# Designs tried in a protein design chat: miniprotein binders against SET domain-containing protein 9 (SETD9). Part 9

Target 1, 299 residues: SET domain-containing protein 9 (SETD9), of Homo sapiens (Human) (q8ne22)
Amino acid sequence: MPGRLLRGLWQRWRRYKYRFVPWIALNLSHNPRTLRYVPEESKDKVISDEDVLGTLLKVFQALFLNDFNKQSEILSMLPESVKSKYQDLLAVEHQGVKLLENRHQQQSTFKPEEILYKTLGFSVAQATSSLISAGKGVFVTKGLVPKGAVVSMYPGTVYQKYEPIFFQSIGNPFIFRCLDGVLIDGNDKGISKVVYRSCNGRDRLGPLKMSDSTWLTSEIHNPLAVGQYVNNCSNDRAANVCYQEFDVPAVFPIELKQYLPNIAYSYDKQSPLRCVVLVALRDINQGEELFSNYYTIVS
Short names: E, the ipSAE of ESMFold2; O, the ipSAE of OpenDDE; V2, 0.75 times the mean of E and O plus 0.25 times the DockQ between their complexes.

## First folded at step 2 (miniprotein)

Design SG6 (from FD1 with Y4W L6M F34I E36Y Y43V L45Y Y73V E75I)
Fold by ESMFold2-Fast, scan of step 2:
Structure SG6 (fold): chain B 299 residues (1-299), chain A 80 residues (1-80)
Amino acid sequence: as target 1 above (299 residues)
Amino acid sequence: SKVWVMIEGSDPEKVREIVDRAVEIAKELGGEVIVYVEGDKVVIYVEGLSEEDAKRLAEEIRKIAEELGVKVVVIIKPEK
């Protein structure tokens, strides 16, 4: 049946939902993260968009509340509809009274990695990869990552499929290609870094930041924003995470946008902001390195 | 059985065609597929296949590669 099977499938492969990027062909050995082939009928999402949104909002809300002393100043300049969500906390800030019951029991500041652990039951961070010559990798540093968890985000400048990215793409292994042709440039150096910072400065609403730029520094505010350092699977290192695309909904809280590690190259509000998350394919234990694949069949 | 298909071709259209056809065959046979790059090769890794189905997959991929004039190396590791 194999020959008959192939003849049946031959006329259908053209329906695959993928784009081949020319610089991948030129730099195949140096750009493994950008080579992604997916059949048109393949499932490209492991968890629902609602699960992704719920996870991001839970983490970002915890980060916001952890930094409330600074955030309260920004809230005072925002519309009443946003400010009213935090009215009780603002009253405590202004009056200097107890938040709940006992001021000595209050934990008001933690490192971002600790907030991630308290929120999702695990933490991740970049370190030297277990692979020879791979440079950096991403490890589970605390706790347990359950199958289906959002474990990381792929930061960077988002280019629509018709937008020019030629110079930034040359020799850049951190260009992620989405199934619809959208690209994300997660390179933390050179021209890519300059472009992201320029876009971040463009999209400010007064003192309110509309995206996270701290992933470009040593002092990272969103501890999930390490996805570009996740290495690809190999013969001796099986994949334990996969990439999943997510569009930021219009109803996303404006005060939490500062934690999104992505920004559109062109200032166009007609298209939703594209993000990419990494989702666990199995339970991942403390101390394990994350390894991604380009393509997986979701069971 | 575990199967590795290593594609040594530099023509992106032909590599894409081999990957597409191999993935569809592997899916129909019930295998799990991972596609990645290692050095100068595109690698298709398939697991969860019987030894018979792994050999069928390998044979069909070799035919496709021969039709397209692309060099492929197929490795099958039986799990007994």
Scores: ipSAE 0.000, ipTM 0.173, lowest interface PAE 16.7, mean pLDDT 75

Design SG7 (from FB with Y4V L6F F34L E36T K41E Y43W L45Y K71E Y73L E75T K77E)
Fold by ESMFold2-Fast, scan of step 2:
Structure SG7 (fold): chain B 299 residues (1-299), chain A 80 residues (1-80)
Amino acid sequence: as target 1 above (299 residues)
Amino acid sequence: SKVVVFIEGSDPEKVREIVDRAVKIAKELGGEVLVTVEGDEVWIYVEGLSEEDAKRLAKEIRKIAKELGVEVLVTIEPEK
């Protein structure tokens, strides 16, 4: 027979299981990739926020320059402080001779995955997982990932802990929970997809997008935006990446926000946008699949 | 076998010690671990254990909780 205190705990356990059955049984039990917890003896972050920011800016700037012909049209809407950064490139484009335009158009632009390789020394992409019945996984397709590198980002709609997400959580294994209770819904279908697209449309500044929505399509512009497809580690597959939370600073270049694969559910200019990156725990070779842990490992 | 641990409303420092020690033991036994935090409620799920290893883990978690004076509910569920 349990004691009085244990009976109280058991009664709350039974009520909790009944109340949250869709969350616990259907969402967490079947595919428990939605949680990150940091044990007391573990590091909260593997690399600095400055290293994360530096990597994202380097990749996004390269993507922007690779697509400059299209991006130059967007620059007309932006403040002079932004336009001045690209004035030399704009002057070349506005030189106005058809021969220069035809020469530029004849030059092939690189695919996003090739830009990632040229920028960081590796590329990643989703493919069929090496695990039987796991569906998709994420692989290093080219180059070598060094220990401490940002390998991918977890895309999706960002919910504060007070914001309703019940309907989106039903049967959805792609909800990532941050330590502070912030949630990121990385599901690429159903109501989650509709919500993300709606938020993306809400936050546009004319033709300038404030977030990347292409991760919802077959033609991904930010090749890092595949984090929700990284499978969890197992006894047969050791973790080689871990999750790290990152807040986008207020000084982040406005013209590069279009590559961020996250958007806030509620529009609030005062709060920083939460992102989640996956960071390499060791050097990862070409051809290897990425596997994540639920928590930061003690090293 | 699956081991499920539920903890509510206890000293966060002591709860973290229970979680950290439980995770270490579960990993040593080759189990797959999920930890979730819902306000002041903490859930630990361990899957992929034999019945004997699940019983051993549950016993060790109860021992740790008793040492720290924390009430825990530990259940062993069969594999589906």
Scores: ipSAE 0.000, ipTM 0.250, lowest interface PAE 14.2, mean pLDDT 75

Design SG8 (from FB with K2E Y4F L6I E8Y F34T E36V K41E Y43L L45W K71T Y73F)
Fold by ESMFold2-Fast, scan of step 2:
Structure SG8 (fold): chain B 299 residues (1-299), chain A 80 residues (1-80)
Amino acid sequence: as target 1 above (299 residues)
Amino acid sequence: SEVFVIIYGSDPEKVREIVDRAVKIAKELGGEVTVVVEGDEVLIWVEGLSEEDAKRLAKEIRKIAKELGVTVFVEIKPEK
């Protein structure tokens, strides 16, 4: 084709695209937050699914036990096989006022970030980024992150390839794109926030929540649910974490699903819930900011 | 009438399948087809269709996209 003719076609297409910006602003391929590149020789996973699962269960179990006074109410609605895991703690709930009061005080004394520290040996939190004009970033606030540790999770509504995401994609830098085309919308504002809350209200089992919605608030329950604020690496800032996809297995304890910061957009899905974790590429010291790459590194 | 199709997708084999099927249908309807690739976006531009055939093409493309789980935007523009 002559170059002049090809340029004319692209000028017409750009005029069309501009005119319908609200519908054609679904430009996921050029959004830095949605890009992920995996070379042919690279693995798409840095640690095993078993290591991811083990870490999440360890953290979520500790959060559950820390909040046991409230969780004991939910346990009354769950099967006996689940309640049997907590029989000793449930027995304390039925004792006299002074014993129950003392246990409640002990179990409710720790903030989520402190539970994370006691469980994994480090804590993370969002704060103002070290990068000028980057807004928020995520820092190691306490302890040491060892290479291969799960450092955070990417929260948000999970969209399958066939599911519409028009309005949520407009001006939204918090959409993560998985290799298989699944999207996670981690925006804590606007229509994205409304959609997540609607899905969370839909997917309840009586008093039991099937996902964490507190990442949308100032009172976060799962301290790992800050992954959307991790900034991208640059020439001046080397990556120290990378993204890894994880599907929640059927064996996952039902009482701990309330700590998963992801929810499927469609309630009729037969597929496992998709999550995304951020995994440490090296040991990360207290005070360091997390920076992600778009590439899987072969160890 | 003209039909503009924008295909968004990370799965190049599924994108190829939808492009090939859409181009085949458009040619069977007597349309002139232009396919342009820019990054992860594919534009299919079909000219020379009646309004009825343009609507039929748009419907078929949306059906194929749903079948394959690929995100598409389809718009019909009148002749001028």
Scores: ipSAE 0.000, ipTM 0.223, lowest interface PAE 12.1, mean pLDDT 75

Design SG9 (from FB with K2E Y4L L6Y F34M E36W K41E Y43F L45V K71E Y73M E75Y)
Fold by ESMFold2-Fast, scan of step 2:
Structure SG9 (fold): chain B 299 residues (1-299), chain A 80 residues (1-80)
Amino acid sequence: as target 1 above (299 residues)
Amino acid sequence: SEVLVYIEGSDPEKVREIVDRAVKIAKELGGEVMVWVEGDEVFIVVEGLSEEDAKRLAKEIRKIAKELGVEVMVYIKPEK
């Protein structure tokens, strides 16, 4: 039996070696094969793709304008079709701002979490989880999250379903599995961090970055990019957010792509960029920790 | 060359040690490593090795398994 089994398995695995291979945890005391489980009555989408896009554009546009002095230098190197959107603001900057009111307006740059609060009415951040030994968690730090709001994004390198994931998958608790088999590796350490940075460098358009890499640092530019630290719900902790998959449309403004905390692993241009957002299942008050309905089944 | 390692039904801590050491050696040799588990079966696949390096990896894995008293099956698929 063993010799026959090995030969048959080798033939099977050779045939599938270029297909996606599931990640593995090295804790072998329990069956470590992990599947995403979505209850039969659960829906993968809570809000429309238009609502997700609208929210992301609103936040990213506010972040762009908040950092306009730095962004205006990058805009000067981009095509006229992009610069024309910001002509009024560029004209003011070129004139050196001579009015007292204008100087007051240019004086203040807000922290990213403050911009999030001003645009959506709340802010979120990672901190030590309320769960014993869970490490990090994500909390509502200011304001009120209304039901149906986009509250966070799951950052990381995106692997298509046919792409093998290698050593980054071993012992990595930050891999999100999409329903179609796409993976997002949100680990902020080790090889996963190096891979994301390499892909970010690969996909530059001159001075413009095509993805956000600051979620890998202490100075986070997109305050939504903390989704990998949201803990799973349990019998003792009810879910208050759910994961929703989102494909970035071709119409997405190029100057705002720098705030997307996701990048494709391969240079394959055939598929749209996959993102994952977390959407509120109920109103969430200031001080509450976020818990997702992402179920992990050990098979 | 490709290397497949198969382990079935053993002390989980000892199996983990075999996997950790095999993965480390395979990476040092420049191989691409995939590991997955189905129930009590563990599979390690290493791709991108020369035939000599594949044989070296197989010998090291067998040595580690013998030291830990774990039965492993190691298969080498040569390049065509």
Scores: ipSAE 0.000, ipTM 0.211, lowest interface PAE 13.2, mean pLDDT 74

Design V1
Fold by ESMFold2-Fast, scan of step 2:
Structure V1 (fold): chain B 299 residues (1-299), chain A 82 residues (1-82)
Amino acid sequence: as target 1 above (299 residues)
Amino acid sequence: DSEMLRAFQELIDYLTEIARELYEKHGNPELARKVEELMRKIRELYEEAQRTGSEEKIEELAYQVFRILLEILQLAEKMKNQ
C-alpha cells in the first residue's frame, strides 16, 4: 500500500463524494425518492421535535411493555434508576417464573401493528403499491391518521456527510438525503443489510440492543419502520405525508433505543443519532396509500 | 469473512447492471464496455480472494474495488460534463 498513491485516491474520492453520489450519477433513471426538497416559503419541520419525541416514546414504551417477559432480562443490566421505573412489573415476572402453572413467558402478546393502533389510533404496513412500477408501498391498514401524526420512520444506517459510502451507494434506490448532507441507507438487501447488522452487533451491551434490526426481517418489531417503501407523489397520486428530520436527544431512555430503526455507521462520533420520520399532511383514511412530496435537490 | 465476500458479489452484480443501463438507455457502448472491463477485474480479484480465503487477499480485493470504484466515478463525471 504506497502512501502517496493512497493519499491521492482519498483526496480524489473526497471531491467526488460531495459533488455527486454514484447511484445517482450511474443510475441514469432518476430516482426522486432519495431526494428531499422543501419549498422556499415552507418550513423544514411540520411538527415540533417535542411532538416527534412524545410520539416515539409513547409507541416504544407500549411495545416494551407488550413483551415485558423478554425485556425483564435486559433490565438486569441497567442502572437501578432504570429498573425502578418497572419495579412492580419485575416483581410480577419474578413471581410468574416461580409458579410453573402461571408462566408469564407463555402469555400471549399483541402484534406490533395492534400496539400501534391501540397507541396512536391507526396502523400502517407495507404491501404491493397501487403503482405498477413501484413494487412496494405503505398503506394505512386500520384506523385514521390525523393531520400532523408521525406515521412512519425511515430505517437504515446513518452516514455523516464526511463518512464514505462506497459499496452501498451502487444501484441503491433507498438512500435518503438529509438537508445537512447526512445520508440514511434503508436498503434491506445486499451489502447495506450486512453493514446495518454489523453496526447493530458492534453497539450491543450484552442482551441490550441499541437499535432495531427487525425491519430487515419479515417480523418487524417497530411497525413504523417502513418509510423507505413510501412512494413519491405524482399528478394522479397527491402527497399526504412529508419527511422530517429528528435527532434523538440524550434524555432518550436507553431501554427503548432497541426500537430505533437507525444506527450510526461510525462508533466514535459523539453526535446525536439522526432519524427521519414521515408526518401526515392531512387526515388519512384506512385503505389509503402513503405518498411523499418533499425532495432534496443535489447540486 | 463469508458475509463480506457475499457483499462483494452483490456489488459486482450492481455494477454489471449499471453497465447494462449505460448501454441500453443512453447508447453509450464505450462507457458500458469500460465499466464491464473494470467489473471483470473486480470479479477476478473476488474469485482469487474466495479461493485463497486469506485475510491479506480480502484486503487486497477491498483496495482494488475502491480503486475501480473511483475510475467509475470519474467516468460518471465525464458523462455529467458531456
Scores: ipSAE 0.013, ipTM 0.240, lowest interface PAE 8.2, mean pLDDT 72

Design V2 (from V1, 13 letters changed)
Fold by ESMFold2-Fast, scan of step 2:
Structure V2 (fold): chain B 299 residues (1-299), chain A 82 residues (1-82)
Amino acid sequence: as target 1 above (299 residues)
Amino acid sequence: DSEELRLFQYLIDFLTYAARELYELHGNPELARKVEELMRKIRELYEEAQRTGSEEKIEELIEQVYRILEEIAQLLEKMKNQ
């Protein structure tokens, strides 16, 4: 048989081209563009932008404080207005007795999942899906997720409409399309991984990272950054989360940007960074798998 | 028509970027050169599409680009397996 690998890639491309690959530029007369659909009676936003921002700041601040021994080095590169917010904690870190003793003695630091639980009352993680053929899924591993809670974020490189993503879109089921045509490539492998890391290296202020790259590794620092593994709802599995788009405001604390699992493909200071969160549609119990209501329509 | 040509330009720009990244990060100049050769063929088809006034001819050229894209996908799959 000729082209065994090519046949598999063609079949995967064909399967996803109407759902996850939004720009079918090379065959527009035969393959119309795909749009994300939200039912008419439901609003595109389940909670306010202020609620999303409040949740992200609460979680990221807790992660920052949990890792303060390392984060205090970053503060040396930041403006005095930022350093002053942490003055009391910085003073404690500079106490001679504490610093002169071997601090490589492991005190119990909390894992990111535990910080999430202490902060929001629940924790989530990726694991093998309850669907036999789906690979990964996302589960509530501890606590209770209340209706309206931010449960997860969709990580990846953010592409504006008409920015080149065609190469990454080949056989890639992890491209999310926003309603305005913005795309997020959440694939943790291949060229997608290379692109994200290149952008992460580009956008840096000394030791300060402007985005989280740990979702590409086994040691995830932002425990919310698992949204690309949430499976779509089906007749047998009702949706319990919904995607909501969020633009990072200019007021966002610079020292917390390192926890944002998204980065723009092209640097544009005038455009806010697009993020996507998953919001609970009902109370979700410990042990339940998350299923999204990501609808697509062919136009 | 104009939208298709504009998207072709973006695809060529990105494939050029991707070939450079493969060259620099993976240390495989032979693979990068093969991708660049395929990108050159796509660019030639794009330039022909810009010169023609026939929508039917543009559709024929797009089908040829799809064939080249499938070759690039196969090269990427080989890279993933090494």
Scores: ipSAE 0.013, ipTM 0.257, lowest interface PAE 8.7, mean pLDDT 72

Design V3 (from V1, 14 letters changed)
Fold by ESMFold2-Fast, scan of step 2:
Structure V3 (fold): chain B 299 residues (1-299), chain A 82 residues (1-82)
Amino acid sequence: as target 1 above (299 residues)
Amino acid sequence: DSEELREFQELIDALTELARYLYEIHGNPELARKVEELMRKIRELYEEAQRTGSEEKIEELLEQVERIAYEIFQLLLKMKNQ
């Protein structure tokens, strides 16, 4: 009887070893993200799924409208149920009168970071961290982040617990582990980058993308897609954000999926796409660096 | 146990992706060939595990796969080390 429990634990460890042992050996002392211990008070969602969805739709809709002269071409290839949402704006385009270019041209040229500011009252961006360890951090570059705001998203390829991630895990500090064992590989280099681009190409419908791949480039379209660069808290740097898991609902607008910085490794319509957001634990001022309460059992 | 066979399949899939990446995208055909050689050995062990049907024997074969996987890890570590 005791042997059955030991066999179960050993089999679980073997599955773990196939996915994480090389990475643990290489990165034991460097921000391990594959073993996660979260205090009980941090396991609860800080804001509702409706609040997360509302925030993402608000930002993505603003980005879509800011680029409408280019997005209208994509709309022409989508079903009438999608086009009907934008009938008034499409009518303007059909008349050959471009109000954005003729009277509001300045608005149509806004950078994504400026759209984020106009939409949520703040902007964020990656820069060199204030920590002595070499690497990136994420800063509030403009405005004020209120407590409870979605301040960032963790980009990358989403792996179910049974999907192969062995080689992607080698030397990779950017694998986030969800509580249910789902993994998100937010590394912007090497094989991880290739895998994400491959999945992005698989799920496209003509020119319409089903996920954002620009977080892998210098021309980032979704300014929230910098969460993998948020550093862990320490005794000298208190946490001001926390991770919250979010499943994209089936009702999510297809034309806005291009701004989601996540894609499933395997095509599966039965499972919702997992995303991870970072939520403010307090008001965060301009110039402050973001620090997460992400804990590991390995120091 | 079908779970052990799933682990074999996951490793084969990962090795296939790595070989493709090294050959077609990264442009490292020699490392790709070495990975393919080790993958052939793993595939042979997988085929033996499918025939056996014994959990104890499958676990023994998985130990051999782990040794080969560690050899691949060592190759990747050397490449990372320049």
Scores: ipSAE 0.012, ipTM 0.245, lowest interface PAE 8.5, mean pLDDT 72

Design V6 (from V1, 13 letters changed)
Fold by ESMFold2-Fast, scan of step 2:
Structure V6 (fold): chain B 299 residues (1-299), chain A 82 residues (1-82)
Amino acid sequence: as target 1 above (299 residues)
Amino acid sequence: DSEMLRFFQEIIDLLTRAARSLYEKHGNPELARKVEELMRKIRELYEEAQRTGSEEKILELAEQVLRIIMEIFQLALKMKNQ
């Protein structure tokens, strides 16, 4: 088995990979799709980072409490500073098991879409698009989306501009490009799916996952994690949402990270995790399909 | 082996960018078709290596990557000499 040859090639590449960075820069300068112009009057953010954070924490906290029977086991493995926030609820769970098991077992958990509706006043879900060739789309299934609301999140693996994304980019319409060159691969199949699951397994804290992988399955836990299926606007379909970039702050509760539908390709504690949310440009009524004014590109 | 596969992915990414630059510069439909066929074959080989994790499959991928490097280089020379 000649592993020594491959190890030698890897060592050489590690020393010389930065010598190839100019080719990436040259490619960016020659591809008009990667050179983005933002008008001086235009904002890259429609709502504040504080509003995005507040919305995500509100939804994720509600999801966590809805699933508390399972989450209480995970809490037992976390630091006391985290457990103390749920001390009263943990005491109730303990007493329920010992004293009145049937009473607590009759408490029902809600579906994630129902939690979203109770928390934000609306819910969204993917379905067949109103556009013949688009496949999937995202619809407001309940309630009213007010202007400025976080409606969805763009799930997927987060790549820095220099990180390899070759195979994931082939025939993949779900690559989102951020203004700083960061890419998010929201494809739910093939190599993209394998990469996301690999990264999800890497970043575990014991049984606690640091990102949501359920958007890759039929049993979605974070109902916001459908942003990759939002179709782009066209001449006959006006945009009603826009993409907004968001960096997860260091103060983000560790027990709620399991609901974030994004994970970094390379493990790096020094950089915040990039997420992308979709924000309503107007009030959106029940039954309406979402359309974005930001184009996903692969280069 | 995950690191070695990532190493090949980085090399292949650079080759893809080089090939796309040639396509953009010359606008040749036949060249575009050949590039897409090449990318499909590389992806199939990578998925096989990733799935099996075998050193033999990784070496097969390495050999094919080298052949692809030479093909892109020859295409670049042909286009430059026209």
Scores: ipSAE 0.006, ipTM 0.194, lowest interface PAE 10.6, mean pLDDT 72

Design V7 (from V1, 14 letters changed)
Fold by ESMFold2-Fast, scan of step 2:
Structure V7 (fold): chain B 299 residues (1-299), chain A 82 residues (1-82)
Amino acid sequence: as target 1 above (299 residues)
Amino acid sequence: DSEELREFQLAIDWLTMLARLLYEAHGNPELARKVEELMRKIRELYEEAQRTGSEEKIEELAEQVSRILREILQLIEKMLNQ
């Protein structure tokens, strides 16, 4: 019975394969070892997609306006429908430039973290975790986070089920697995960093960037783009945030896409861009570290 | 089975491509040699499984594949940390 013996040997090999993280990351259909764990009493969505969109637009618009002197140059490359939205500001800018042309003009007045604080009432940043072996963590550095607030985004390259992520998965604890098998690689080093930058360069529209690449640097433009460093909850540290998947709608303003810290691995997909946000499960005070209630990071 | 095999083939294709690119960029002949060794052992493993070969030999080949893969991953990590 060669068929039975061959089947038994192949089953052993398949079980053996699923013991390797790289192969686990590539089996996006039916891998029990990479199943996203969602506690029975937890919800996949704490707030509506409309609330997520509203928050992101509010923050990104504030960042855009804070840097308007530089952004006005980019507007020249955009459709009239986008330019018309900023006509009044462009007129003021032109008059302002004439008045200040013989004076020293300063750059943006506020840091991104300060814009976040002014916009949402809080700011977050990565720092050394309160957990002994966790390395990095994310903290509320200023203000108060109300229950239901979007507190961060999970940055990185977005891979569909069938797209190769093998090398990126090697020793990489920053791969987030969505319920539908979509993966987000939030590693800021090595090949993951090179891939993200390559995709960012591919999708440029002249001087307009279609995604934020600054989360790969020490000078971040979108202060929400720190989600990959949020640690999982434990017996000693209760969860105060949860992951929520979000698809960027077609209506999303093109001039604000530069603040999205995600980019699709494959160019020109019909599918919307997948993002992942972290949403507060309770009010979170200044100085508290964020802890998530999902096991979604491949080891 | 067929989908798992396809995903495994994609992983090997990616490994081969990256090894070639890294060899071209950094001239690491050890990496290129180990990738070729990995591909050969994977082929031997599948051929042995298909011919109703011994379970012991298949296990030995699988362990050799794992060893070579670990060595390749260590080399890639070392090169990317430069």
Scores: ipSAE 0.011, ipTM 0.254, lowest interface PAE 9.3, mean pLDDT 72

Design V8 (from V1, 14 letters changed)
Fold by ESMFold2-Fast, scan of step 2:
Structure V8 (fold): chain B 299 residues (1-299), chain A 82 residues (1-82)
Amino acid sequence: as target 1 above (299 residues)
Amino acid sequence: DSEALRWFQMLIDLLTEAARLLYEKHGNPELARKVEELMRKIRELYEEAQRTGSEEKISELLRQVLRIIEEIFQLLEKMKNQ
């Protein structure tokens, strides 16, 4: 019988997925034993969507202005309604000081981490985890993170529940599962990296990028895009951040989309782009490592 | 990227075993043949990816591979539902 043959094939596939991808089991095998649990008191949203949007726009606008000499070239290809937001800065550019400012940008502009600090009062970065076996972790490198702040974003390719993610899932601990079955592949290596770059190339509007790909490199432009390296909480390490899902609204400024560290696997203009942010559960001091309150319960 | 090519090989090996099981157990020889045809296309794309040094070309080839893999899974699900 055909069903008997397929059971043998799925037994082999289950050996692979069980070894390395607990979250893929919920998507591909409809495994009822694996659920993402969000404590009732924590809910799935710690802050409002308006607060998330406000924070992202504030940071991305500051990054855009810090890189204005490069961005002014891109603005020439955008609608007049977008250009009008930057008229004062464009007037300086049109006065023929572009070459001097471009040179100054290379010599003395602020690093993205410093822009984050100036904008939100803190900075975060990946480093070697305080946990002996964990590899990378994410630390507050400067300032104070207040309770309720957006401290990080989970970068990567966004997959709807029926989209193929099979070989990306092999040996990949960086797949985040959303409550609705949407997956985000935040692996910066191998096939995951190649897929993200392919999607990023697909969705470009001329020289304007519709997503950030720099989280795949050593020169990260969006300093929030380190969320995949935040380690899970344990009995010895209490959670100080929580994952929160966020859909990018249709009114999101087109010139700032280049800082979004997420891209949809399939192009669909009708569905909003899914992002995931990490929100502080308490005040977090400089030097502290971030630990996530993400529960995957096997029942 | 050599790691991406390694992922291709792991998938090819898994699907080769899947096709062998369908073939040996004679449950649906026609479906086994179709899976083998799609796997041959994946092997061709993998060989092209090994020859190119361009990450952009490898990315495009991987998108084609993802489409073929989805077709294989759809065929396997069709067999299960029959």
Scores: ipSAE 0.011, ipTM 0.202, lowest interface PAE 9.5, mean pLDDT 72

